VHH binders against F-box/kelch-repeat protein At1g67480. Designs and how they scored, part 33

Target 1, 376 residues: F-box/kelch-repeat protein At1g67480, of Arabidopsis thaliana (Mouse-ear cress) (q9cag8)
Amino acid sequence: MQAFALSGKKRIVNHGMCFSKGNLDLGSRLSENFMDDPLIPGLPDDVAKQCLALVPRARFPSMGSVCKKWRFVVQSKEFITVRRLAGMLEEWLYVLTMNAGGKDNRWEVMDCLGQKLSSLPPMPGPAKTGFKVVVVDGKLLVIAGCCMINGSLVASADVYQYDTCLNSWSRLADLEVARYDFACAEVNGHVYVVGGHGVDGESLSSAEVYDPETCTWTFIESLRRPRWGCFASAFNGKLYVMGGRSNFTIGNSKLLDVYNTQCGSWHGSKNGLTMVTAHVEVGKKLFCIDWKNHRKMSVFNAEDETWEVVALPLSGSSRAGFQFGKLSGKLLLFSSQEETGQCTLLYDPDASPGTQWKTSEIKLSGSCVCSVTITA
Key: E = the ipSAE of ESMFold2; O = the ipSAE of OpenDDE; V2 = 0.75 times the mean of E and O plus 0.25 times the DockQ between their complexes.

## First folded at step 16 (VHH; framework vhh_8h63_2)

Design u4 (from t5 with F27S Y32S A105M Y110S; at its last look DockQ between E and O 0.15; V2 from the best seeds 0.00; counts 0 for: grease 27.1 > 24.2, placed apart)
Fold by ESMFold2, look of step 23:
Structure u4 (fold): chain B 376 residues (1-376), chain A 121 residues (1-121)
Amino acid sequence: as target 1 above (376 residues)
Amino acid sequence: ELQLVESGGGLVQAGGSLTVSCAASGSTFSTSAMGWSRQAPGKERELVAEITFGGNTYYADTVKGRFTISRDNAKNTLYLQMNSLKPEDTAMYYCAARSWGTLYMWDFDSWGQGTQVTVSG
């Protein structure tokens, strides 16, 4: 359960009266027994949740260790809502970095000021490439990809979720189709995966959606043609799939496939990019680094589906690439080549012209592979 | 981390052949996907050949049938054999590597300094 259902009386009258235990939910007696106990003795659960919502996010693992009911509450969707209404949400940046060997990835976590908070335990399984990461319900998911076994690429269907209260990874339901180099994004609380390569390297047109409430993947309408090496972004209940290759667009193709999650159908146009090396969504805009020219960003406005260009403030003939981070509605650009001496660029898309670019003091322990921002 | 040094460029007559090489130093060459990029003055860069993590090769339409990419993991060396060269192939040629664990197909995170190929007609 994302939220604990409070049975019986919701709030103790604030003049000292005692209340008995409310109605029991149908279902497992073991689950219902600990859910019937008060979160904090002497307080109604609704009030206790508001008190717990005031605790700094850094203490959530300690709160989850108090008892099973506290762990359930801290992990619940309702708790995030209570914290939002209380103005207590905290934004943390999770960055996947690579060290010297190129196969050694780690997740490092920073607050909104760039102060390092912790590192996550290693992701389970063999080292993979071509996987995707996404945030749903405040949880970090790492989806599929491929690994190298005896000189052959082996596609994975594995899905892992990082559990903040246990500080560990757990396995979720597998994809229906193992895939790598696929498109992935979250739309309205559901996770979509599209295309990629499957078993024996087959090119895929299939797509699937994950519902966190049922914990299952189901197929949705397939693409008209296979697509791989692509990425996805979500805007206004729609999934925008761009980049990569398709059989019908080999060459100079700007194919954009858009899935409308409300009506369950795809719509195509020639309004995308082909060779993207990094992307991030801020507001209703999608920012991309185009492989052909890394000295600029291509910016897609989802409201009118138009593109514009933003030049990067680089001097010289740098060939370094960038990966994106996001904090507080602003973009972080992490250089892949360290040619500017650990200078991370900061871009504020809402600032006045001439003031949009700054440098950031955020330092990473290695090269940025990807990042996500989780607010809780 | 991976250091890349190209060699073998030079001046060649139209219709001729040339092999450019890329020597890699570092322990991750054999686990990297590799590519050759080229850029002529005033033009956007072009990926002309790539070899994926699985060993499959792909070529730009402008060079398909004329260029061959290959690698020798024992020598940590990437090659580009260029045949039937045209003046349009004149460019600086760059070796590039994509590390295992990256998430974008064209996220080449290591680059060489380049070697000039000039084709005279």
Scores: ipSAE 0.683, ipTM 0.863, lowest interface PAE 1.1, mean pLDDT 83
Fold by OpenDDE, look of step 16:
Structure u4 (fold): chain B 376 residues (1-376), chain A 121 residues (1-121)
Amino acid sequence: as target 1 above (376 residues)
Amino acid sequence: ELQLVESGGGLVQAGGSLTVSCAASGSTFSTSAMGWSRQAPGKERELVAEITFGGNTYYADTVKGRFTISRDNAKNTLYLQMNSLKPEDTAMYYCAARSWGTLYMWDFDSWGQGTQVTVSG
């Protein structure tokens, strides 16, 4: 009596929730009606925009609350252009700081004098690491990263945008591929994401570009080799990818990958850096700290693709971690060591030899995770 | 922070093979990058091999082709298989871990006490 154990494989019918593409059409029709109203009664809209452009940056959120049309104007790329022409641009420093416990990250904002302004609203989403920040059209983007969920490391494709004029966060389209520890930079109004680790911790060669006008991510040509821990910088309409690891060798990847945005192709050279811990662009120069030597800064000139070395004014033998910022064409050096008394340093690339380094009065509330400078 | 305990060090003849192990205590082993560093007398500590969360392996030029780093997540154990050993490989070997969320992606935040490897000529 052979008991045929009918193993009933319950086909879990994954009901693919067809998220119906709800009618994005309703948003476009409502936008047409308020555009017919004058921005300021009695003034042509171009003159009205000029008037609004004279308002201090700190008051932009208030302006955005006046009406829909004011909100639309204040958040627009055009508004920044009008302010530029009016000579009213203000540069602010945004710094993500981590407290001593490592669990509380906060964005701090400082004006061009280093005075603390109001804090940003809490950043949406879970606490992440391995994400990148970039500025595009006066907006701060926080891109991808990873987080720990139920004891597992999970890569993210989430993208959040902070509008500095409206003081608000929004979610953008997800990346095509979730990733962390990747390179990211803005080039000619587009955001490029390159390499990193994927969902299984695999090294990625894929690259994506975000178009703010279409609000879409698209794949571009992949890197020849997967790479992670790299960073990106933009010069003369080209994307430069440096640092990180792309082969089986520790510390020897001097690969520089350059993407030509016009022809859509990569070319490579061996004139890069290895394992960069911090980087910042100031003017036409890229400043880097290499993991191997924390007492010097490597400076890349994109015009002639040459490197120079600048000594850091550091005393002592301790391996201190640093992060960079920039303000008013100057480089800021933040210490990651919570040791009570380390001052922020300022480097002036245009100063006379021997006088480039100064102490800055800028004080952070915690360790610098990352920083961006936004002009509006 | 992971507690790391190295074992398997000893005396070996030039050209010989040795495997050192690192037992990790803690729940974050499987999500950590792991590495082996070594320090020879009078020299600075150097990274010898690293294995990422995803299993990508990296080696110093001095040990490439001779050493193999591997991990067993079920056993919370890191290994370094060393072949074709040379007198220059004589050093204290340290196990290291880098947990996710570290501020500096190249840094290690946990270290073992080390195991001595001596290669006789």
Scores: ipSAE 0.658, ipTM 0.850, lowest interface PAE 0.9, mean pLDDT 87
ESMFold2, look of step 16: ipSAE 0.679; ipTM 0.857
ESMFold2 (binder alone), look of step 16: mean pLDDT 80; pTM 0.802
ESMFold2, look of step 18: ipSAE 0.652; ipTM 0.848
ESMFold2 (binder alone), look of step 18: mean pLDDT 80; pTM 0.801
OpenDDE, look of step 18: ipSAE 0.500; ipTM 0.788
ESMFold2 (binder alone), look of step 23: mean pLDDT 80; pTM 0.799
OpenDDE, look of step 23: ipSAE 0.421; ipTM 0.755

Design u5 (from t5 with F27S F53H; at its last look DockQ between E and O 0.49; V2 from the best seeds 0.00; counts 0 for: pae E 5.4 > 2, grease 24.9 > 24.2)
Fold by OpenDDE, look of step 16:
Structure u5 (fold): chain B 376 residues (1-376), chain A 121 residues (1-121)
Amino acid sequence: as target 1 above (376 residues)
Amino acid sequence: ELQLVESGGGLVQAGGSLTVSCAASGSTFSTYAMGWSRQAPGKERELVAEITHGGNTYYADTVKGRFTISRDNAKNTLYLQMNSLKPEDTAMYYCAARSWGTLYAWDFDYWGQGTQVTVSG
């Protein structure tokens, strides 16, 4: 009578704290009553909005504290449009930095001149890795990732949003599928999440899209092959997924997956890059650093789908990891290694040949984990 | 900190089979992606096989269909079953581990000392 010891794998039921659905309707339950009040007494609301649009970006949080209606206006997509029309848009660089101990991540904010601004409030949730950051409608989204809990790796579906105008974090709807090491990009106001690793470390082929208007994630057509460690970029209303690994190759897949957002279908090309360690979009170009060659960057031109190679002005054994940023149409190159004294480099794609690289005065307080540029 | 110790290397005839093992200690083995790399004399180190913490496997084209990477999380051990060995498979085989959640880490964070595999023609 062989006692089959059924090792009861205790499914740690992550008691998802049901954050009560109640407070997310902040957009719809704006009591009809405050909308009837003039934004600025004695002015039509359209004129009042124009007046508010002339205020410097650094004062937006204060504006949001004036009244509910001002808060509503300042956080709205429309406000950014009004500022654009007024020529008042300001571009700021947001950089997530890691301290020398690797335990403390902080968001640093810099203006277009590289001057440090006030720090962001602490990001909510546990410290995670394998997450992605994306900008949509002037907001920073931190999407999914994984963390170690009680010796177990836990994939997350959590999505947090930082409102740059109100200087506040909020939680958005969770992904349908928890994941880490996935590709993410914004395309035409929608956020796409593609592939990655799931809760069991499985390679995912599933893809989701977030609609900020409905505040919902929905599945789109899956990739033909599961893919992880990939990145995504957006050009001309299409989603490009590059890099990473699939079940078929160790690091050598040149597969480029392209999602057409109009027809809702994937198509594949062999013109992709492999083993990309850093990437950034500047204008209509995608800049990439390849793991195999840290002395050059590969540049993808989305207009003609061609690649070019640009040398990095690096001296010595450049096994140092790099991360990219962008500011005012220029590329920033950050060192990911704590090597005391590495200057931030700036690449100007419009500069004359041989003069594209310059030293930037931008100094980070730690190693760059990721960066985003937000215009408001 | 993770320590890796390889074993099982040796001399084998062409067409033969060999299993190399890697014992892991010091950290939660199950949370790491694990890999086997090899380095032949005068050649660069190359990744041969990788297995994620979830058990997904990847292989170099040169060993696909012949080699099988597996892991036993209960024993904190990584395996590489090598079948149909060829003289070209002669190399020092290294066990490697990569931390979880590192998107852009194409290299490994931890390495063993290696075990020598020699295939005679």
Scores: ipSAE 0.241, ipTM 0.671, lowest interface PAE 2.9, mean pLDDT 85
Fold by ESMFold2, look of step 16:
Structure u5 (fold): chain B 376 residues (1-376), chain A 121 residues (1-121)
Amino acid sequence: as target 1 above (376 residues)
Amino acid sequence: ELQLVESGGGLVQAGGSLTVSCAASGSTFSTYAMGWSRQAPGKERELVAEITHGGNTYYADTVKGRFTISRDNAKNTLYLQMNSLKPEDTAMYYCAARSWGTLYAWDFDYWGQGTQVTVSG
């Protein structure tokens, strides 16, 4: 184990995510001796890690409370690798729901069979909208947004992280620019935010990237034109920004802005969509529901940059509102609460055309605002 | 929560001008992005103009330079000044409001019942 030396406080600082740098306990001059203790008495540490990797994910908070060394191991990227090799990874679905009154948000969590699990603690701070969620290094991030403070609309720069191993929220570095209704996606372990509305409601062209290793946000090249109410998806090291409005125009602008993370530059084309009400990425394809026709999905193939259409298996003329989830490489379509009697749909894009649709027994306690899947 | 009532529509000769307005009631008008949409018979609804809660304005290419959207937050009123009207501007015009902090730009929460604008050849 290689260890960093700090001024008189010698603790290991080489396995942590941004939390380790910001939350490292430097309070004991003798703490390095305890770092050298065996993870499990009587076992080599390599064997002990394999044993810990067999523990069900639901017990991770308890494991993290045993001692500092166990907490460090459970939070480490190495632990996820050991669990993967042992075949012990568990995929959990996290859905943010809102009751019909629109006043109460909560995170519901369930396993891949739809069994509800222990709920998340409440998100910190006042209720916000226009924020984005993303998963980085197995952690759930809730980024920015806006809220009403003393009767005034206020854009936020706050970023919060939910740690599944600790079952707790903590605060990460603020964005450089407070924003809401922006595009957000993860590309190769980094989080990108693009555009949106700023503190005075102005449309933004600025974009930023979060590096979990340095725990900082930095600006990247701005869009050539401001863009808001848009979304982002990542494919092949590139960030694709679609939807919403760009450059002050209204109408059928199909502007697609693509950021190449290798060279740090944007390019654009007219091969996007503008009227999207839901999106999700599965494999190398982006699935979108169009505002004008909720009875189909528009599907973007990132490899050849083409669009196709998939019809939804709906009877009659009902107008169904859907939001997406993703589970085990398949799409979940959660209907709005106003469509009573319509169940959650499951779409397998890899199944043969006659067998791609099924009904899911997953049930939410409210309307789906957004969802993520975290594997640990 | 928010109620929207349009007025000011009517018959206008080509090349003429008309102002439509939208009175808002029920909640704080200034926190909404406001817009005008139109729908001609047999045509799809299209967004014509929008003004954000911060006062920025946006226009469809078909009306840019001829139409002006404005808002009076003290009177809770949205306006659309339409100049140099053409027969293709004939449509039902709808006032719309979008709550702050939407995930997708095209999800308007509140709509008025519309006011008819007819432009004669």
Scores: ipSAE 0.109, ipTM 0.523, lowest interface PAE 5.4, mean pLDDT 80
ESMFold2 (binder alone), look of step 16: mean pLDDT 82; pTM 0.831

Design u6 (from t5 with F27S Y32H A97K Y110S; at its last look DockQ between E and O 0.05; V2 from the best seeds 0.00; counts 0 for: pae O 9.6 > 2, unsure alone 63.2 < 65, placed apart)
Fold by OpenDDE, look of step 16:
Structure u6 (fold): chain B 376 residues (1-376), chain A 121 residues (1-121)
Amino acid sequence: as target 1 above (376 residues)
Amino acid sequence: ELQLVESGGGLVQAGGSLTVSCAASGSTFSTHAMGWSRQAPGKERELVAEITFGGNTYYADTVKGRFTISRDNAKNTLYLQMNSLKPEDTAMYYCAKRSWGTLYAWDFDSWGQGTQVTVSG
């Protein structure tokens, strides 16, 4: 009497919760009604915009609090254009600093004279590393990165935007692929993200582009080889990717990848740098610090794709690290070392030979993590 | 290639302290972030602490407030001071050099052979 134990495999029907993509059509329902009101009573809106454009940048948050229409105008790309035409643009330096304990990150803001302004609101999200910062249309974007949670690395796809005119943070659309230690740059109003490490620590060859108008990330052509720890710069509508490493790179490859945004294709050359610890674009030049020699800068000229070397005015033991900033067409050199009292150096590329370097009065409250310059 | 050699591991009682060290060969030590990872039997390797070339430090939540990472660039040596040790801290501890790239990412490309730390309950 063989008792056939019918093991009833309970098919757990995974009810796929169809998360209805609620079309957060957040863009369209700006109530059509406030746009019909005059920006300033008694003035045409174009004249009113010109009037608002004459207000100092430090007062923009106050203007944004007047009414919805003022807020809309002040945050718009058009407003920056109007200010440009009026000759009212102000350049500010934003520096992310870290304290000696490495636990407290703060954004410091300085005007064109190097005077400290009000601090930014706290950056949203968890504390991350391996993220990139970029400026697009007067906005600061903090893109992706990673954090250590309970001893495990977690890659992020989160993107946050800081509106410098309204002094507020918002969340943008996530990247298609979470990543850290990738290259990022703005090209013609679009943000490009290239390579890096993925969620499993794998090297990525994928690249994405963000369109601020559609608020969407889209894949572009992948790199021929996975690449991480690289950086990107933009010149003449092209994206230049250099530095970092590839699993397929033999030796000290100076591979330069260039993306043509018009044709949507990559091409490569061997006239790049391999190991860059810091970089900044000033005008049509890219300034880089090579990890092999901290006493010189490598300068890339995008017009002829040539390199030159500029000596750093450093005395004594090779400082372990530097970061760059830029202000008013000048290069700023920040020390990444906590030694209290190191002076910020300023490099003027237009100065006479031998007089390019001077001491800057700019003092940071901590080590420089990154910096961006935003004009509005 | 940077050679990393860990030392200082051993048996310690719960609540005790231990310092492990990592000697690095080569010139790349001072230009890179360094870190400690550990692997317990039957568990995955986890990051414990990292120090940037600039001296910024990061810790896992499990060791925060108990462990201190430090470096001596003149000696090409990395240290991990471990206080208030727990049986759960028992693991092989590995020294690691960060890959070339960003200064703060949690990615390493060079590892030592490890040093065993055993905490008795």
Scores: ipSAE 0.007, ipTM 0.328, lowest interface PAE 9.6, mean pLDDT 83
Fold by ESMFold2, look of step 16:
Structure u6 (fold): chain B 376 residues (1-376), chain A 121 residues (1-121)
Amino acid sequence: as target 1 above (376 residues)
Amino acid sequence: ELQLVESGGGLVQAGGSLTVSCAASGSTFSTHAMGWSRQAPGKERELVAEITFGGNTYYADTVKGRFTISRDNAKNTLYLQMNSLKPEDTAMYYCAKRSWGTLYAWDFDSWGQGTQVTVSG
């Protein structure tokens, strides 16, 4: 077990929590010293920031390479605010794909028209399954899962962050409990993980929250009963956990566990869904596909906790599974047959009935594992 | 890369027993989460039994206490022992595999041609 502890964690040990520049006082002092030089000779810094905000997002990593002051500016929340006010925000789709052989994966990046952009650097660490991805503060987090180490299946507690402005991966603080096939979502700038399987394959009731400001994970109230194979979505300051099974339920569970992040407590109902194979949040609604019937979406409205159904526009028999993406307030539907054809569909929930479905020009190089959308 | 071939189906009288098997070839059998699904004519598919990555077994309520899933890693073979069979168990039975790298527990996405189980009486 000592070798497993050293293989992925010890070699890249963080200063205990995260790699943010706030943890390195010397780095902050060097950044402050560089802040005395003008961003652009001959321009006040406020004007220079306005000029930099007009640069296409694709150039952010090269801008950060100019000097330390430019890197600090590009990383800042002020810069993103200036870009928003200038109407320069760009929405990019990040898709994790696997090739037809299932041997390689990669993060592909594209704009809303399907134009492929740079790929991400490879994710650190061994290939994993049962992990989760989430976006917080414009950064992509890849959380936990399980991997193969020396022929053994090992639950992971590691957390990696991709910074879109730096085009780089870094390691964040580990979870308190290694887990896979767990629920995960962001709520009001914090990241929650709930349940899953632990190191011995046991079902977990524990839950944790990550605060990006402190760079720490802390336990929250555990579920009343263990739950794995579940997923989570966030609405109105609450974490909705659905799907999966527990020790007390053979087969599927319709339990809906809701955590109120302000009160710090769970409540439950029987208004959930069970064997979900894909989910995505668009607006104030949650879209799900059930394992048993891939010809429809179940749609949850968190405001009144009601369900409705939207039929998929599929003809004939389909053996393919589906995964979701989202872009510009619309839902993308990726077929597992994407590698050989142009089967991506687009659903506009705001369009007139009868015109909500279209084909999309987005074309993946492999099967979609998951996707996120990041605006910067 | 993993290929699945089911066998062992047939006609059996109600109350009888039958074992179906699934021979797997290709990459790492022992690390896959595996399951058995079934589909009767005109019906949606149903996952009846599964073994998770961690080795735990789970069953649908319709078959619990009657069916047993097991695997033999030395033979790369998955089994479903079916006892106390009922006419409603009549279906095409498929072996299923969850691909490595997936995020959803029920993303079983590989299967063979199936083996027919018919329960009379």
Scores: ipSAE 0.618, ipTM 0.833, lowest interface PAE 1.5, mean pLDDT 81
ESMFold2 (binder alone), look of step 16: mean pLDDT 78; pTM 0.787

